# Designs tried in a protein design chat: VHH binders against Dimethylsulfide dehydrogenase subunit gamma (ddhC). Part 9

Target 1, 240 residues: Dimethylsulfide dehydrogenase subunit gamma (ddhC), of Rhodovulum sulfidophilum (Rhodobacter sulfidophilus) (q8gpg1)
Amino acid sequence: DSLNAGNIRLVDPEETVPVIKIPDGIYLRTPNDPDDIIWARVPEFRVEMVMAPPVHPSVGLRYRDEYPEQDLVVQLARTSERFYVRLRWVDPTRDMSTLRDRFRDGAAIEFSESDDSVSYMMGTDAESPVNIWYWHPDGDRVESLAAGSPGSLTRLDRQPVTGASEYRTGHGPDDSQWIVVMSRPLASEGDHQVSFERDTIPVAFALWQGADAQRDGLKLVSLNWIFARMTPDAAPAPGN

## First folded at step 1 (VHH)

Design r09 (framework vhh_rezetamig_d1)
Fold by ESMFold2-Fast, scan of step 1:
Structure r09 (fold): chain B 240 residues (1-240), chain A 126 residues (1-126)
Amino acid sequence: as target 1 above (240 residues)
Amino acid sequence: QLQLQESGPGLVKPSETLSLTCTVSGGSISSSSYYWGWIRQPPGKGLEWIGHIYYSGSTYYNPSLENRVTISVDTSKNQFSLKLSSVTAADTAVYYCARESPDELWEYLTSGFDYRGQGTLVTVSS
């Protein structure tokens, strides 16, 4: 159960990636199952994740020079009724501690409400707020949040996002991984819930990894937006 | 009660260096708990995070601006400053100084501050 990173394409900053339409008439009895057969038909791509600023003050080098980069593997799909994101990342330590530190493990996708390309870092403003889906491993809880300048994070009244996950142990320590699926109906209700009626949606990612006795917890973000193309694409598998 | 106040020229000529200072009162800039940053908003556009500094002098800059930006700190005056070189009309914006918590992951995603100044308009014009 390795990430098999050598076979998965790294996306470029601000690249447009297709959201794969699952054909009409396919019955999804357990739509959030991370092992659903449908995922074998959705292309994977890698997003480079880096330590979120600010970096630890005692580090004398730039964080990129010292800190190892982590890849996040992403798959995007939709039906005529629902949007899905599937995330995979290597995490040698399964940390679900809810009693001591609430940020031991977690993952998020961020959707910009603006159609414009953002050439600066993942900043938002009052005219371009973002919707964030924040997954927590305890009970597969997903929070739908809004963020916007002057910089307040708000929990939205409606919580329409469903999550499901598996922690999969491999033979070696670097083979263990989280697999997370988050999904929501395409129809949106309430302010700041992302609308999927747009041709493309800028998306970004964040990842929290637990700590063991010898390493601090990691807070990782994608530095650049990518564009999720909502117009259906029938492209089969990578390399075909 | 923490207060941050921007100061500096409201008009800068193209190709020159924009210089702003933030004065911090009601709290110590030498705190190990916070970073001190600059954010801007061009007219009709979104917020852009510029960078921040720790009281030790450690900095992190927005990669799109890093070759033009210098942030410095003066702990004796409880101040930090922004220099942006080679300005053009695209650098016209309201500039804010802000306090950022290193423990808040969402500061990076949500404009990066738990407190900010009132902002100062800087116009780049000949």
Scores: ipSAE 0.005, ipTM 0.178, lowest interface PAE 10.5, mean pLDDT 72

Design r10 (framework vhh_rezetamig_d1)
Fold by ESMFold2-Fast, scan of step 1:
Structure r10 (fold): chain B 240 residues (1-240), chain A 126 residues (1-126)
Amino acid sequence: as target 1 above (240 residues)
Amino acid sequence: QLQLQESGPGLVKPSETLSLTCTVSGGSISSSDYSWGWIRQPPGKGLEWIGHISYSGSTYYNPSLENRVTISVDTSKNQFSLKLSSVTAADTAVYYCATGSSPEDWFEYISDLDYRGQGTLVTVSS
């Protein structure tokens, strides 16, 4: 990644990462602004994304060499009232020219509802109920979903998650990127919405890379849970 | 509001045809807003797209299954159906009917289809 993703620390499998508390007196004026200056104070980490088992067998073979080492850059933060996740990734299509429709891209964070259960695939582990925040570029729509026994994915009655995104185009290879912020109040309302009252929450990630009428979609997932620690250290001061 | 419900036999013998029906309630199957399809999950494995049909009748099938699968719509009953021929033990799975709003839902967003039925377990056994 020419956007310095290679210089960003790769998390270890099952590592605990802090959710950074926004310092007292800092106010996020524009909800979910991906360019808010506060993000310079939140440490970035990268997550290795791997090909999900293909729904269509040809998907894995077609894209194997094109997307072998895709990374997702993650930042986790909270205020006293809201939880925030910021996701950043380089579009695997090195030239985002006129051939790709951004409607086809997607990103998700998955929260385990149980400390005992682990799902390496969103919506496929019947014994591991999870809450999923799924961002769609179509209108910055974020859906709050539940997946669990019997292995079905359902849209929840309450949709408390808001999102915002920015697609930055650049020049040269790997200069173009998606930046997505999703947030929700810390107070949980309704069944299967993640509770932020827990000290540590297992999280996983997924990315969907577009399909057009002639191509199968590519789904990338984080193979291992990352553990988000809700009692975080204070955010460092921004750089000069 | 929109609800989907699978119905059909829970046990099918090898070499026979699996037939499932999905009943749509709370909305019209003739709506241009949706496509209608089938996905399955074998025990202990991930979701597999079987196929889907648009409101206009255009069909799209998983190439690994296309020689065995037929999806059709009955607008008079507000239903759509799956026929999967020549079944084997590998076809044992929980079968879900589902609705999607775009073709991408059936490929890259299969885990996030707008509405799904509860699923029905189909066992292929003699």
Scores: ipSAE 0.000, ipTM 0.129, lowest interface PAE 16.3, mean pLDDT 71

Design r11 (framework vhh_rezetamig_d1)
Fold by ESMFold2-Fast, scan of step 1:
Structure r11 (fold): chain B 240 residues (1-240), chain A 123 residues (1-123)
Amino acid sequence: as target 1 above (240 residues)
Amino acid sequence: QLQLQESGPGLVKPSETLSLTCTVSGGSISSSSYYWGWIRQPPGKGLEWIGHIYYSGSTYYNPSLENRVTISVDTSKNQFSLKLSSVTAADTAVYYCARGRLYSWGTYKFDYRGQGTLVTVSS
């Protein structure tokens, strides 16, 4: 089915979005089933994605005129035991009918490890460490990474995040989409793994569009942080 | 060519409100690609982020200053402004207006700054 981004609400920069608590007694047979019925009860929101700027100089770049708009649809949920993120996006490549382009795609969610005050200390030399969950389409591998500065990536010793995906083909470029679910236990083990015991966690997103991130490929990033509200618990929407 | 220019009084009395305006030329503050903010540098200290505003009007402030700070935009004049209430001598600093955007991996950075304006808080 087509992603009709225009019918899904666009989040404001730095908006607080509730993480929906799945009621006790709903049994999720697999942690990452993208077709699980619960997703119909979790509100969708849309995040505007922009081309990542080169590290220097960014002042001369005009992304809006040169590159098409790309939206990412996000859903956030949790149980008493696990945190879940579900991502959907349209493949921007007209040649997505070829499997080669499909296997070059990627998606990530980034969590700030700092509280809000430290994450937004702009114009200082302080780094803003993030935990990144990076999904790879080949084998649905998710890497848990840490980063403190642009381009600074470290693969963490513990890899607690699981992923699953579905590529849904349509009859045209706008009809084909990736659907990706990533999840991890709420309990955190090890340095730089995000803690879900905070009331609110800044999150951001990245997409790779058929490009090798190491080879000057097209990487889209969310322009602004969104704050994922963990407490108090938010209930799922009434059944549709 | 993008240019940011701070304007406002160079001297403010203790307990008064500091008001600064940034005039943007060669670019639009209505652009969804950027955020606009204020940073300051007290004498002999490092840079301190004050706050920023997005094209949507959403604002975020340094928690140490949030009870005293208001940042606003005037899209008709292509300007954004800072108000800092109840100033003390500790607020003496060079104040910069700045444009920023999200860098890769969730790092926020200002990529353009005005020349700065010295504000002295003194009786």
Scores: ipSAE 0.011, ipTM 0.190, lowest interface PAE 9.2, mean pLDDT 73

Design r12 (framework vhh_rezetamig_d1)
Fold by ESMFold2-Fast, scan of step 1:
Structure r12 (fold): chain B 240 residues (1-240), chain A 123 residues (1-123)
Amino acid sequence: as target 1 above (240 residues)
Amino acid sequence: QLQLQESGPGLVKPSETLSLTCTVSGGSISSSDYSWGWIRQPPGKGLEWIGHISYSGSTYYNPSLENRVTISVDTSKNQFSLKLSSVTAADTAVYYCARTPYKWLSGYYFDLRGQGTLVTVSS
């Protein structure tokens, strides 16, 4: 089985999860490799994903027919130089008839730029803007975006986030999964790029299935924010 | 230009039904480009999506609330409403009505919301 979501701890709404500090140098030769041995030392957390509210009824109906419920498995790590997120999820479209649909997939992590306001909203609150890292499977391209005002998402001038992915096939469609790593230097350059100098950062997640993720609305979102702690407490007990 | 305004009681007793109305001004609620919904923020907590209604009248609800929530629209008055049944102290929150555009990239993108109305559930 490619994804053992049932054996992975489910995070609670607004739970604080550690960003594990990894010694520098160990993974530098393959820093974004989804299979890097370092990931075996980073605790996995399962995030409840819900269908995003579809703006058009046909989007919601199509999603329910094509994509069963699925979880997102998250790992967060850092070095003295970079922040890393690793995401795993089941791709229910894995078979010969749907191979082209992998280019419709996408994944994102959202960072709240405010410590005072936990918000699921984009674009309506200048005091609660979000920085979004949006991964595209085509070329493992990651877009750094901002939302914090009415209107559409803004593509930021600096694009410092690197991505890498692996599509891992299993014995059946339910065993196939995407594994995605995104990373960025801890040093922040430019407005609206998330600052990692904070003790904790609210984060949220999204997954897409569709040729045009920005317009399609076929997506799963994490229902609640969780808090990523940059200065983690003692290592979790075995089994957490 | 377009504005949303919540209205309804600020105090509801446990086990009763909370009823809120949102009035849309400066634009039409029947536009196919938008859906209309409700979000809430309990004191000291993050925002929680409650549900929304599309231009065609289709409703979508947060699974954790779906057994208690009804959202409806009155296009003749440019209004939409929320009914939340069997309230408890956990339903105490600031409630916002909001507009969702056809396209969004991630999560709950609301390009316009009302000012919010505090609803306290208490005896």
Scores: ipSAE 0.006, ipTM 0.212, lowest interface PAE 10.0, mean pLDDT 72

Design r13 (framework vhh_rezetamig_d1)
Fold by ESMFold2-Fast, scan of step 1:
Structure r13 (fold): chain B 240 residues (1-240), chain A 123 residues (1-123)
Amino acid sequence: as target 1 above (240 residues)
Amino acid sequence: QLQLQESGPGLVKPSETLSLTCTVSGGSISSGDYYWGWIRQPPGKGLEWIGHIYYSGSTYYNPSLENRVTISVDTSKNQFSLKLSSVTAADTAVYYCARQGYLFSKWTPFDYRGQGTLVTVSS
């Protein structure tokens, strides 16, 4: 079953997808185990990823005949205490740190801090910041960042997001995948950390592929917000 | 409140040049942190990036469209524009103008875009 096999539903731009509540009494082996059996119970969806434009004319002149296409498979879940995202993508090259300067593979989820009642992508917002969870393969390090004001990609003082990953090798390029889980407590502490008390949160994604240190690495981005709808806790039974 | 608005003809004849303008209000296009670009979505298909411009006039185009595309910026009017020459029915799409950040050598998703304008190429 390759990542690009047709069994995983492609989400439409600005579609609402559920964040599944993991039932009480189900236990994860570890907080972020990417192989935990619970992930078989969480629906997968695909996000179409497109190549970000080059930032320098020299990079643009070296562009391929066609833009690379890539899908990102996403699963969103939460417990009563934590939010979880699980990401899978094809990566035939496991790019980690080297002795020379090289860009590393990476993955990110971005959360809009804007009100969920307004379409961030279609509406108008004053200074709508985003909270970014940026996973790095070296040590499964996740940085919580803020962006959205001019000049503003800022590493936040609190770093509450934990990550875990697995590089799964296959018999061909389509079979080799990164699997990454990131999670954070539902309770938000500090400015610009996303609040999970919202009913719906706009999310977007980015992937980085390692490249020569003298050029920007390939970055793939989702071009539209997807709306992550928090599945509420079960209501208490009436009259009980 | 930052707002982007597309304007241009909803109908273009085959072989003609499509011209769209994006007007930016509530913020300056002369920002060093952002690129201003065009993306489109043909009916029943995914999004396609067309190109981006920096306020200095530096342009970056999708190689598949490069020979037909010109993006320009007018900082005095706080606008940027798309010209797509030699259009065919395959260019029928909803066209969006958008802002995209470039931070620490990394792109952000589009954080603002217009509502989109449908362009039909037909005689």
Scores: ipSAE 0.005, ipTM 0.236, lowest interface PAE 10.1, mean pLDDT 73

Design r14 (framework vhh_rezetamig_d1)
Fold by ESMFold2-Fast, scan of step 1:
Structure r14 (fold): chain B 240 residues (1-240), chain A 123 residues (1-123)
Amino acid sequence: as target 1 above (240 residues)
Amino acid sequence: QLQLQESGPGLVKPSETLSLTCTVSGGSISSSDYSWGWIRQPPGKGLEWIGHISYSGSTYYNPSLENRVTISVDTSKNQFSLKLSSVTAADTAVYYCARLSGYTWFGDSIDYRGQGTLVTVSS
């Protein structure tokens, strides 16, 4: 359960994690259902999240001198036809915000067009385009975006990514959590949409949390790239 | 291989200035693609960004620490440093130096960090 997120394995920088293939013949009742039974068979891993440093002085971020626990739990799966990412994190502020507080909370996965995170980190490919799937809590809207440099964020013409979410309230301030699933067909259509025909894909993550006194809220990013391995295909047999 | 190594005193008295140095090897601190900074983790708490300096010399500080923090660079030694003045017990933490990339939609990303050095503030 969500309350044991601290016991989930933290991935190492640039670690390769498998994308679990769901065997043919398994029927998903509702695409993107965050409570689908299949998620019990997909390994969870945790990524280290840190506050995003300011890109420019004029963007000036207000920081707490005490940071809340910043755990992001990730699961990656695919079928023969679709890719799935499931994210969950503790967010106690949902019960305090109004139904009209849009655009402050969100979650994203970023896919690099480069297969080599070392090249990206060394700067020679720092401007390589990335595909971003940005989930918004209002209506489970997911935007497919492209970016190559600061200020180059572009909304893509084709929006193939579907989302679904659940907010679970708990008894204590740290017991409430978001669970989000984003999914897209494996077949890539249009410029800058991630291709799943690669053996491995570098991925990174971001979270936006609303803050009482801040318009921009708290932005958290994953510390390092990890590699999502599309091959080999296999999912564990149920009940073994 | 890029490597970052923290150095400085493990013990600092309250009200004094904490001084840490990061030595960069396997890469140039003057590279225009990166910024160089400091993050810390107090016992039992999450990571806190302290500040960073760009290749051009521009500095960016956590507003909650801004009046106590100075980050500087010494290109001749391939090093950058942190000075944190007027320390208290709340400044006890593991301190990491880090390399930051600033060219994604998510803003600056920490892509390498040192192994960390424990600093205890105690009389």
Scores: ipSAE 0.006, ipTM 0.234, lowest interface PAE 9.7, mean pLDDT 72

Design r15 (framework vhh_rezetamig_d1)
Fold by ESMFold2-Fast, scan of step 1:
Structure r15 (fold): chain B 240 residues (1-240), chain A 124 residues (1-124)
Amino acid sequence: as target 1 above (240 residues)
Amino acid sequence: QLQLQESGPGLVKPSETLSLTCTVSGGSISSSSYYWGWIRQPPGKGLEWIGHIYYSGSTYYNPSLENRVTISVDTSKNQFSLKLSSVTAADTAVYYCATYPGSFLYSWGQFDPRGQGTLVTVSS
């Protein structure tokens, strides 16, 4: 397993993780470069991902407790001007297909627009809407979306998020992986775009595997919210 | 912090309607934060989603069951219910009532069935 569970720390449910502040001018090569040396300064953590159940008539009728769980490796960073997320996950199949009956590979980060810390209340309605950054591998397109209830996914008028990615082929199926960076200016403009002026932001993640899913809603999602702390202290993890 | 409890008959005859009720405690069913739903597990098989409802009456059903299933909410009793018509032996299962946050397409791993489950046997 190229993710090596013994080497990268698994985040606890609802844990607070720091967003690392790095100096401006951090990218020495190309902006959003997934391989830029700046990423060596940002700690990695693992998020456990599980299969989402269907909620709409157009999705598959069956899900099972046997569906594979997968880890997502996450790094969160910011400069004085911009927020960055770097995602890495094992994907033996690079699916760039745009066929109507197939999912493409994809990845998303979901931000709560509310400071509400109640785990199961986020993204349920107008009081708990979420902002979603949805990365597509074709052209490294990132969509900024809003969601408040099942089926209410809305593309926002402003699209401020940029992305870059690499598919790294390994020597075996478990060694091939996507690496994706998404970023946006810290200043938010427009309704439903996440505000980075908050001290702590609940975040969650989703992955789409083109080889595994052929319908909307068949995807892997993070088990629990984690809380991204925008102004990290040099404090130990919660509970220490 | 919610607790859910299933209730209803443990034995239903073929061709009849199965009726189950879920009683919510530790929170209000008139909450915009949750969808209320049903999942079942036939003996020796995996979980099957049946459907869910928002307190306003909006419903989402499994397409394989949508012509037989009705989920309804009773806010005055803090309860929601499942009716499944024209039952057969294939409907024998443990039935669970459950919560679904509105974002569960994005975060369903946070979801967990809150009821203990109730066995329903379809037999003459």
Scores: ipSAE 0.013, ipTM 0.212, lowest interface PAE 8.0, mean pLDDT 71

Design r16 (framework vhh_rezetamig_d1)
Fold by ESMFold2-Fast, scan of step 1:
Structure r16 (fold): chain B 240 residues (1-240), chain A 123 residues (1-123)
Amino acid sequence: as target 1 above (240 residues)
Amino acid sequence: QLQLQESGPGLVKPSETLSLTCTVSGGSISSGDYYWGWIRQPPGKGLEWIGHIYYSGSTYYNPSLENRVTISVDTSKNQFSLKLSSVTAADTAVYYCARVGTYDWSLGYMDVRGQGTLVTVSS
């Protein structure tokens, strides 16, 4: 209900969105905490999420009328040492008390290695590899993956991303939501790990809605890349 | 070199069916590696995925539009088409056709799109 209030700005395709630099000296006791007060200082934006094509047509047909359109709320921030993403989305299976422990819920942010021409509509071309941070609710495990072409997926040797989450139950069907924070040091170690030394980085998102034993679940993807600007404002001139 | 071209009327009356065709040149639509899709952008709004089709005829539609949308493929003509029924002013948008791929762990991607065609719904 509060997530779907419509007061959170919807980003345009290929819009440049600032990564908010948290000033040095702010006390970050638990910066990976989804409820940390620092998140009140980071602007939220909405990303359109659409149902991914099912590998088997029967999966899509079975659940087509049962799943609503879904928005993902995103916040991007960094310190001098780390990059952070915070994600929020409505969980349509609110009444499943063991959802986080038993079912394949998930959330991902994808970073393009290419900073030239990207599609306004669908993301990068098939030859440009992406770095994927895939969060699993079981133990807040985050996998750092690389993907280059359709069906291509490799788990990277180094796993530097940490995750934390909260499933927040509400009083109505649209009130229950996942809140997930993922973070990594700005310094990149290993091939295919995203470099935060770039001025702007194309990013995109994916969500997996968990299922009970009778249902296969739902995968949602963002259609559009947005540009995460690592330097939120123009570089300060001397004396400013 | 693969090229996609939209064609169809630029003006449609309310309650009518919008019909657009995408002609594929420089490559075959009968490929197991890709889907062929329709996407639109209403004025002042974000991009909206309409749906896509596999060359076998399997279709996947945006749930908000699925009761009004039909996408079909004609492999003999190397074309695919969109029909959107019962149009209203809210269907006014630039419509694009695209070649679409997707991954289990990543986004759908587009490697080729048409230039887009503006469709206005007005009496």
Scores: ipSAE 0.005, ipTM 0.187, lowest interface PAE 10.1, mean pLDDT 71

Design z01 (framework vhh_7zox_3)
Fold by ESMFold2-Fast, scan of step 1:
Structure z01 (fold): chain B 240 residues (1-240), chain A 124 residues (1-124)
Amino acid sequence: as target 1 above (240 residues)
Amino acid sequence: DVQLVESGGGLVQPGGSLRLSCVASGFTFSSYDMGWVRQAPGKGLEWVSDISSGGSTGYADSVKGRFAISRDNAKNTLYLQMNRLKPEDTAVYYCAADLGDYELYWTSDEYDYAGQGTQVTVSS
């Protein structure tokens, strides 16, 4: 079943979604394996991704009014030792240009360091910085970054996040997709690395499309935070 | 206050070799992806090669197997070893850094070009 035709639930703005605890005794073949059978036990949800609205003059040059809507499928899971995010999205076209278009494909999850009311203008509150896990298809590299305001993007001293990916070709345009898993130990080391000992963590997402017509690529973002529920003490999500 | 200073170009015969260098200053060199782009006479910019902060490399199909990109983070220097040069490699070569800005509007996998370039001429 294709990503767009599948029965995958769309998440509501500011919805609380559970991070699924993988039961004890389940064997994982390889950490970060995107094909591990455990993923069949983790509920999928869909996040609507939109073209990032321009807030800087340089970003305005990359904005496309007629950019098609893109969905991101997300799964959140944990073991007693690690946190996992699995992302899937449609990428039907690999553009074969002399520019580095193959390296413009990318994906990120952003974690707010604040537990209170969140602004969708991520990175504008220096008292509430974000931790970002940015996956690059170049060698499945994941960068752990921090940002507190525009222009404050900083690569963190510790790089504890591991990534793995697959590009799967399908029979139709909507069936070719990237599948990316990023994970990190639950124990947090160093400033600005997300702490998984919180009850809920606001998360947001970004995607880069390497097949865009512009040389610098275009970025899609989720405009709303969702709340990842880490603890089983949190109330079950009603109606899901 | 970012500066990129390219050097190492020159005139070389087909089949020869050159090593280009780029000395970077004004940013934490080891934290950023770096690359080389070139502009042949009368043509637009062409991406040649890149290297991530972690050392992963990429190459344009036209140079694969002939060029090797490397970096020395202790010296804030990027290199391009060019072997088996062809007349088609004649171009001004520019050093580029991916310095990107954040908030929702990262400039990922795109280079902020800041160098003056170094001329490579391959002629018999």
Scores: ipSAE 0.000, ipTM 0.164, lowest interface PAE 12.6, mean pLDDT 71

Design z02 (framework vhh_7zox_3)
Fold by ESMFold2-Fast, scan of step 1:
Structure z02 (fold): chain B 240 residues (1-240), chain A 122 residues (1-122)
Amino acid sequence: as target 1 above (240 residues)
Amino acid sequence: DVQLVESGGGLVQPGGSLRLSCVASGFTVSSNYMGWVRQAPGKGLEWVSDIYSGGSTGYADSVKGRFAISRDNAKNTLYLQMNRLKPEDTAVYYCARGPEYDILTGEYYDYAGQGTQVTVSS
């Protein structure tokens, strides 16, 4: 039950990746089942995750300790009705995996509401915000948030994103992994919710690891944006 | 409710000493990871020293042997004793409490004070 990241393509910052359209006639048992057969049809890619840079004096204490590099495995898909993201990552130590039941952990996908000129960390200003889908393991809650600058997270009034997760334990060190699926209808509901009517959407990722009594929690972020290319619906077949 | 108030900065000659104080309210200093970070003019944030709840301490290489972090549990106060000060130690010094995760916003917050200016010049 390992990540098997060695055989999964690494995506560099600012690369374009396709969002896979699921063909008509394939049925999902639930919107967010992490083990749904559809995920076998969606290519995986790896994103390098690094510790978030200091943007406020208050985060300076975390930069004393060596921070782990971590890979995040991502799959992006859509149906005619919904957008899906599936995230998979390994806890670097078994002790930290044990602590995750006690302390808050999380995972997020961030969407630019505009072009790639916005900051991948929190957006650049109130006119260039990012929409964040933040997953919490307690009850598989997903919060839809907006950020316009570092430190400016706002919980949106509409919460259209649903999530589901599975924590798989292994027998070896670094063998335990989270698998998280988040999804939302393609139709946008409310201000600052990402629009899937765009051809290309800049996306970024974040992971939060819980703290223990001697160590601070960590926030890991992907380097820069990657570009999710929405696959347009196929034109009807001639003569059908 | 969590508040940190730094004091003790000022102008000092090279080779001099200062003791910075950080008075905490809304939490107990002895139960939390805390430290000092600084920002020199036109430069980024630099970690200086920390103390874990259990009492173990750490220091940046640039200050090791010159600075000492301590706390007074009765006064709920964190200190930084700075000896043999150099012009390179000129910075705003911030007292900080370790990160807290805000589940509502999905963000980590260190609690930091407003800072105290240390200027080392002849």
Scores: ipSAE 0.000, ipTM 0.193, lowest interface PAE 12.6, mean pLDDT 72

